# VH-VL binders against q9h9l3: the designs that were tried, part 266

Target 1, 176 residues: q9h9l3
Amino acid sequence: PRKMVAIDCEMVGTGPKGHVSSLARCSIVNYNGDVLYDEYILPPCHIVDYRTRWSGIRKQHMVNATPFKIARGQILKILTGKIVVGHAIHNDFKALQYFHPKSLTRDTSHIPPLNRKADCPENATMSLKHLTKKLLNRDIQVGKSGHSSVEDAQATMELYKLVEVEWEEHLARNPP
Below, E stands for the ipSAE of ESMFold2; O stands for the ipSAE of OpenDDE; V2 stands for 0.75 times the mean of E and O plus 0.25 times the DockQ between their complexes.

## First folded at step 13 (VH-VL)

Design D86 (framework fv_amlenetug; at its last look DockQ between E and O 0.85; V2 from the best seeds 0.00; counts 0 for: pae E 2.5 > 2)
Fold by ESMFold2-Fast, scan of step 13:
Structure D86 (fold): chain C 176 residues (1-176), chain A 120 residues (1-120), chain B 108 residues (1-108)
Amino acid sequence: as target 1 above (176 residues)
Amino acid sequence: EVQLLESGGGLVQTGGSLRLSCAASGFTFSNYAMTWVRQAPGKGLEWVSGISYSGEYTDYADSVKGRFTISRDNSQNTLYLQMNSLRAEDTAVYYCAKVRYYGSGSFDYWGQGTLVTVSS
Amino acid sequence: EIVLTQSPGTLSLSPGERATLSCRASQSVSDNYLAWYQQKPGQAPRLLIYSASTRATGIPDRFSGSGSGTDFTLTISRLEPEDFAVYYCQQRYSSPLTFGQGTKVEIK
């Protein structure tokens, strides 16, 4: 099969009252969980709300951050042609202003067998934190200093690997 | 080719001021974050200050906060370091360096450096 | 502030020998956040390795980086006369950016 990577992005608030979500960090790991990309990204618009409790991003991270246009090019070069795993991944693709083929996209928030293993309703949207605790017995996103997108991407890949054989077989019979 | 050329160093008395300049060429200066790194005679490297590509975001080592100001003029492809209230321990060669993206915060090109000597 | 401690302070080896340089961080840094620089006498530093193990453009393959967490290593597989220099590690994981104190490689 095609190479597989997992992605997780952090957003900050831009625009009126910080209501627009703009990409401010992106982490990509390979199948084994090794980091392929992890960079802070400087949005083209003024940051109104760092959302630090969730994003882990502070003003100091913006000094050496990669400008959005350059970061987007680097990220898309890594993602193109690969199976991309994420959790609620449409939010990451929206922040990247990128359309990845559905046939090569795996969203761990919408995989019924994964929810089943976690004793959750098959069609419910469960948080990454909940699934990781239930299935991997690991606490992620702990504390109030923000999430680690590397940790989240690694957890997402490990979750997908629990159902990979079953889910790829399902997708072969039911192409998106 | 990428070139960075520092200037403005020299001998200054304690409490004095100096302004360093770094002239950049061979790349799109306005797209890259820039940094100043110093090295005291016979000592190691010490990061001093950094500035984002637009100049909107800056950061400083604790040893220089409140005394040094980093700035840039993207229309002239020039980076500046305004140094006030200079101390003997600020004596060093000051390097201008370009931030590498994809490994952001590592520095792929450096100038030749300019010597600042602070005496009392 | 993350403190980077390099060892040994000075490494004296003959041409053709392998050099192994250590960099230890006071707290964990990601593999992606460690760089190595070479500085020859009277010259500016030169980027050798970024992201712990990726060689910068133009760097000979005798230079390699490895490590994770708090322990990082720069290896020069077969020393050449031009490798006489001081080597610095650097972390970009947290502000302020910090460098190690340096390891001097003396080629006999």
Scores: ipSAE 0.763, ipTM 0.886, lowest interface PAE 0.7, mean pLDDT 91
Fold by ESMFold2, look of step 14:
Structure D86 (fold): chain C 176 residues (1-176), chain A 120 residues (1-120), chain B 108 residues (1-108)
Amino acid sequence: as target 1 above (176 residues)
Amino acid sequence: EVQLLESGGGLVQTGGSLRLSCAASGFTFSNYAMTWVRQAPGKGLEWVSGISYSGEYTDYADSVKGRFTISRDNSQNTLYLQMNSLRAEDTAVYYCAKVRYYGSGSFDYWGQGTLVTVSS
Amino acid sequence: EIVLTQSPGTLSLSPGERATLSCRASQSVSDNYLAWYQQKPGQAPRLLIYSASTRATGIPDRFSGSGSGTDFTLTISRLEPEDFAVYYCQQRYSSPLTFGQGTKVEIK
């Protein structure tokens, strides 16, 4: 079987009025939840809004941050050829300025069997926090420090494992 | 081969100033954050200051904030530390170090250090 | 600020013995933001371990790191003559960046 990783990213506001989401942290974990990558990333554009309440990113994190072009190269080397799991993962790929093959992409925000296990409507878009609480009995994204991308990536992998067999079989019968 | 060479250390009186330089070679200097770490004689390591690859972001230890200024010239592959209002407790060997990007942002290459001695 | 407290202060051992060095943080630290350095007399520090447990390039497998949260350990499974040095842990989880005070591993 093809290797599987989970990814989560944190973004800051760049561009006019800070409305553009730019990558400022990325974490990647393997199938067992071990951290393969976790770095702060310095966007090529000036940061207008750190979005610290959600992102956890502060000015001090940017001092030793990896430049975006270098970080992107490092991240893409890890993702290439692998099944990549994420939550609302298209936002992560957009921030990476990257296309990952649809057949190798898994998005826990859009897996009907996962919603059903959580007693949620199968076509609803559920937050990672709510799915994790309902299905793993774990509180994530708690506290005043913003989200942890490592914690979120680990939770995302564990959620996918709950439906992995069923969903992989579905995708094999219904190739994207 | 990555090389970092500090210079500009020496003997200076309390209240004086020095400017340290760190000449970098063997890597693309402008892609990497840099840092200064000092070590008083017979003592442990103390982080002093860091600077992002472009120079836009800087940070300082509380003990030097307002007195020291970190800067870089990417066209000359050189890191600087301007040290003003020097005190006896600033006496140390000063190392420049390159920040490693993988894993928890450790310092993978260090210079051999330059000694700063501050006397009354 | 996160204070790193290393123990013991000095560890007196012979070549071939196992060394165990402790680093305790005053607050929880993500293990990907903890590193270990070796410093020999008259030399600059050398990176040994990053991300709490990953060996840097060229570091022998007798060096291993472990731990998480507030309690981290560096182990040298069989001391060689070149391993007698001072060892520092370092965190970059929170500003200001801090080092432990060091553990000296010396010849008994």
Scores: ipSAE 0.516, ipTM 0.814, lowest interface PAE 2.5, mean pLDDT 91
Fold by OpenDDE, look of step 14:
Structure D86 (fold): chain C 176 residues (1-176), chain A 120 residues (1-120), chain B 108 residues (1-108)
Amino acid sequence: as target 1 above (176 residues)
Amino acid sequence: EVQLLESGGGLVQTGGSLRLSCAASGFTFSNYAMTWVRQAPGKGLEWVSGISYSGEYTDYADSVKGRFTISRDNSQNTLYLQMNSLRAEDTAVYYCAKVRYYGSGSFDYWGQGTLVTVSS
Amino acid sequence: EIVLTQSPGTLSLSPGERATLSCRASQSVSDNYLAWYQQKPGQAPRLLIYSASTRATGIPDRFSGSGSGTDFTLTISRLEPEDFAVYYCQQRYSSPLTFGQGTKVEIK
């Protein structure tokens, strides 16, 4: 079977009024939760809104941040050929300006068995924080320091593992 | 081979100014953030300042804010540290170091350092 | 700022012995942003370990890093004569970047 990784990205606001979500941090973990990649990333455009309360990104993080072009190459190299797990992962791919094959993508925000297990409506979009608390009895994204993309990626992977067998069987019978 | 060579150190009086340079070679200088780290005689390492690959973003230790300015000339593969209003406690060997991006952001290459002595 | 406290201050050992150095952070640090350096007298620091547990290029396998959260460890499995030096941990998780105060590994 193909190797599986989980990804979580933090974005900052660029462009007019900071409405463009630009990649500012990316974390990738393997099936065991080991960190394969975790870097601050420097957007090509001026940052207007760091969105710190959510992203955890501060201006000082950009000093040693990896230029986006370079980081993107590194990240894509890691993702290529792998099953990529994420939560609302379309946002991460958009920020990366890269789209992974759908057949190799797993979005924990759109897995009905996962919601069912959490006593949530199967077709509802639940937050990573809620699912993590309900199913893993763990608090993430707490405090005022912003999110930890490593923590979020690890939580995402652990959530997926709860329904992996069932979901992979479903996908095998119903290819996207 | 990566090389970093500091220069510009010397003896200066309190309140004086000094400009350090770091000549880089052996890697694509403009692709990497750079940093200054200093070490007082017989003491440990202290981060002084950092600058992004393009020079757009800079950061400083509180001890040097408002007095030191980090800059770079990517066309010349050179890192600079302008030091103003120097104090006795600024006496140290000053190292320039390259930032490693992939996997760490640590300092993977260091110069041999240049000594700055501030006397009263 | 994140304060890194290293212990012990001095470690006296003989060649061939195992050295265990501790670095404790005042707050949680992502392991990917913790590094270890070696410095010998009259020399610039040398990167040993980055991302808490990855050896830098050319670093012997007797050096290893471990830990997470607030507690990190550098281990030298079998001390060689050239390993007697000062070792520093460093974080870049938050500004200002900070170093530990160092641990001196000296010959007994």
Scores: ipSAE 0.569, ipTM 0.844, lowest interface PAE 0.9, mean pLDDT 94
ESMFold2 (binder alone), look of step 14: mean pLDDT 92; pTM 0.944

Design D87 (framework fv_amlenetug)
Fold by ESMFold2-Fast, scan of step 13:
Structure D87 (fold): chain C 176 residues (1-176), chain A 120 residues (1-120), chain B 108 residues (1-108)
Amino acid sequence: as target 1 above (176 residues)
Amino acid sequence: EVQLLESGGGLVQTGGSLRLSCAASGFTFSNYAMTWVRQAPGKGLEWVSGISYSGEYTDYADSVKGRFTISRDNSQNTLYLQMNSLRAEDTAVYYCAKVRYYGSASFDYWGQGTLVTVSS
Amino acid sequence: EIVLTQSPGTLSLSPGERATLSCRASQSVSDNYLAWYQQKPGQAPRLLIYGASTRATGIPDRFSGSGSGTDFTLTISRLEPEDFAVYYCQQRYSSPLTFGQGTKVEIK
């Protein structure tokens, strides 16, 4: 059997006008929600916009942060060969400059049974906050000091577990 | 073999200045954040200052902010702590330590320490 | 500032006994942001545990860490004479980085 992990990343703005999203924190949890990785990451480019309201990243977090090249190696070693669960996970993979096989990727923002269970249109893209409140009766991403990528990764794993059996069966019959 | 060797400590009068150095070997110094931690005689550990791998980002304990400056020379594999306006309460053994990535930026290697004594 | 409070302040035990050291944080600290150090007299500190429960390289398996939230524990399952030392917990979850005040383990 293949092991499963959930990932959530925080990005800061780099490049012209801070429009490029660069990895600044990554959290990975196992099936039971235990933390496997949670590190601040220092982008190779100058940070123009910390996006602190959403990322929770501040200049002080950069002092001991892992350089992007080293962090990427550590993260990829954890992800390789595993089923990786995330929410709008293409953004995380883009920030990691990483391709993960589609057959081993689970995106909770695009799982029709999960939306159906939340009384949402099957093909709508719902936020992690909304799905978590609706299905787990839990408030995440609360307050103004930024999101916790650990909390988000844990919520993402729990959401996936609600539809895991039926979705894995669907994917076995309808390979990507 | 990772080694960190502090130097520059000594006796200095209140209001004086000292510059500490930490020579690093056995790892790619330019890839790692570094820190200074001090310990007053018979007391516990107190974090003093930290610096990112590039030197672009620095942070300080409130007790030393505005008086101490951390810096590094990646071409010489050396970390520095410039200490100005020294006070009696700055008397301590000063340790240089390497930040460990993967596992909460803990400090995996420490130097032997260099004693700074501030007196009137 | 997150304050780390260690207890007991001093622990006197015989070789072979189990030592249990506590570290309590003034506010919740993610498991991944807590470490433990050992310092023997006249020596620099040595990293024992990082990420609350992971042993550092070269650390004997008699040392283990556990805990989450605000309560963390370092356990030494069977004390050896070389374990006479002061033990410090440390957090870097919030700036400034802080250490506990230390627990001294004395061999009877």
Scores: ipSAE 0.681, ipTM 0.855, lowest interface PAE 0.9, mean pLDDT 91

Design D88 (framework fv_amlenetug)
Fold by ESMFold2-Fast, scan of step 13:
Structure D88 (fold): chain C 176 residues (1-176), chain A 120 residues (1-120), chain B 108 residues (1-108)
Amino acid sequence: as target 1 above (176 residues)
Amino acid sequence: EVQLLESGGGLVQTGGSLRLSCAASGFTFSNYAMTWVRQAPGKGLEWVSGISYSGEYTDYADSVKGRFTISRDNSQNTLYLQMNSLRAEDTAVYYCAKVRYYGSNSFDYWGQGTLVTVSS
Amino acid sequence: EIVLTQSPGTLSLSPGERATLSCRASQSVSDNYLAWYQQKPGQAPRLLIYGASTRATGIPDRFSGSGSGTDFTLTISRLEPEDFAVYYCQQRYSSPLTFGQGTKVEIK
């Protein structure tokens, strides 16, 4: 009965030479793929590199964007007490300046059975795009206008559902 | 409790200028993006311009780009719209509105509007 | 720019009847980027629905929103005299932010 959500964040470059990754969009979907949250987020620091090819973020998205402090509060209310699924999710939590309990975190980039189903080495880190194409026969992150964090969160949830029973049993026997 | 009060509207000749103000109260103005939306007599709503909470980012409808400038003074809780090179088609009631965060970036509070009439 | 087309332009109904208003987008918008507003003569618009289906604070439960992709609907289950007004949909999925042309709900 514990609720599960999937998250994907987009980051832009702030600080010297744009080397700091700051949150600029967050999408959260429920178990069925319905959107619970999808907002552009304005970092408190000046954006020096939009990283548009990957993030999909442009200057016009910042006009009505939610300030980081407010967005963080909204996001944390959604994540608290839930199983949170993501791909390389530590990057998302770092951008949110948030620590989610390891026992409630599921990272589709570190689930050996998922790689096995994709005929990939169990301990390799595979991209979300590759796993989604291989296992769901769906193309995501197409084109050069940036990624859709909603699309990525939805794909991440669907990938987790393929191994959910097996992986939850493994975690029950081997608590993190 | 949340209040937005527009002022500065009036009659102006084609090619003239006018500055609208929107006084905000009842919320932390400096935390919210703001927008101007207009409505020509007997017509629908048209988005005009938006500004981020800090004033760093702005955007405009194509019909007003290069002629209108949105700005804000967070210390005085006031939003502005500087309108230059006014045309007859700019005749409208101008509303300021507060951007709602969370839930599709809608506008949760609106002022009463101020009428701008542009004539030759 | 995303164009929002509302239909019908005018809907003539009696109190107690169900009103169904359509908003079609020229390209797909996410379901959480659509809002609906009500405007009465001489008044500023009032937010009714945001995120396609969530009622704003103080809005009666007879108002509901639904839809996804390009097709969105505002439903008023049992019209009250105070509900006769113009209704606008709005998207913020893409810049510039746009409104539909409006649907007038009037007394038959």
Scores: ipSAE 0.689, ipTM 0.854, lowest interface PAE 0.9, mean pLDDT 91

Design D89 (framework fv_amlenetug)
Fold by ESMFold2-Fast, scan of step 13:
Structure D89 (fold): chain C 176 residues (1-176), chain A 120 residues (1-120), chain B 108 residues (1-108)
Amino acid sequence: as target 1 above (176 residues)
Amino acid sequence: EVQLLESGGGLVQTGGSLRLSCAASGFTFSNYAMTWVRQAPGKGLEWVSGISYSGEYTDYADSVKGRFTISRDNSQNTLYLQMNSLRAEDTAVYYCAKVRYYGSGYFDYWGQGTLVTVSS
Amino acid sequence: EIVLTQSPGTLSLSPGERATLSCRASQSVSDNYLAWYQQKPGQAPRLLIYGASTRATGIPDRFSGSGSGTDFTLTISRLEPEDFAVYYCQQRYSSPLTFGQGTKVEIK
């Protein structure tokens, strides 16, 4: 059977007015929440906006950060052939400049049964923070110093596990 | 074979200056972040300064901020540490080390060190 | 600054014995951000373990690391004569990078 991992990335602003989101940290955890990868990543372009309030990234994190091309290779080796779980995961794949098969992708921001369990509209895009509080009774992304991508990846995996059996059965009957 | 060779250490008076060099070979120097770590005689290891692969980003221990400057010349495969306003407590063996990616901030290869003695 | 405290300061053992070295962090450090180094007299440090438990290239399997949060351990299952050295833990979780004060493993 296929292995499953969860991913969460942090992005910084590059390009004109910091409008481009460039990968600056990536965390990957296994099914049990153990960390498989967690590195700061140095974008190839000049960082205009660290977005520290959300990303938790500061200039000092860039000193020893892995260059984007090297980090991308490491990350893709972990993701290839696995079921990858994320929240609004298209943003992470875009930052990685990577196309993961839709059949092996699970996006917890677009799983109707998960919203239903949280007493939220099935077609709404709910935040990771909200779903985690409602369904796991756990507060994440606490404080004003930025988010932990490890914490976010772990929460994302645990949320998916709540609907895994139901959703995998749905996907088997309705392949993407 | 990865090699790092420090030079430039020696005896200097309090308030003086020294420039340390680290010559790198056996790997693509321009692709890796580098660091300086020091060790006072009979004491433990203390991180001093780090520099990104391009030289754009640098960081320093609080004890050396404003006095030391890390730099690199990727065309010559050489790392530098310019030390100004030297104090007695800067007396140490200074090691050049290569950052390991996949665990960034760990140091997989070290030079043999160069001794800096600051006296009055 | 994260302070790493190593214990014991000195460990006196004979070849063939098991060595257990402790490193305690002043605040929680993710497993991914802790490493161990070995330093012999007159030599540069050598990376032994990174990510709390992953052996570096060329390191014998008698060396192992474990731990999480604030408490980490380096174990040498059967000491060889060449293992008598000073051992340092290091964190890269936050700037500045810091090392423990070291544990000296000496021959009894």
Scores: ipSAE 0.600, ipTM 0.830, lowest interface PAE 1.6, mean pLDDT 91

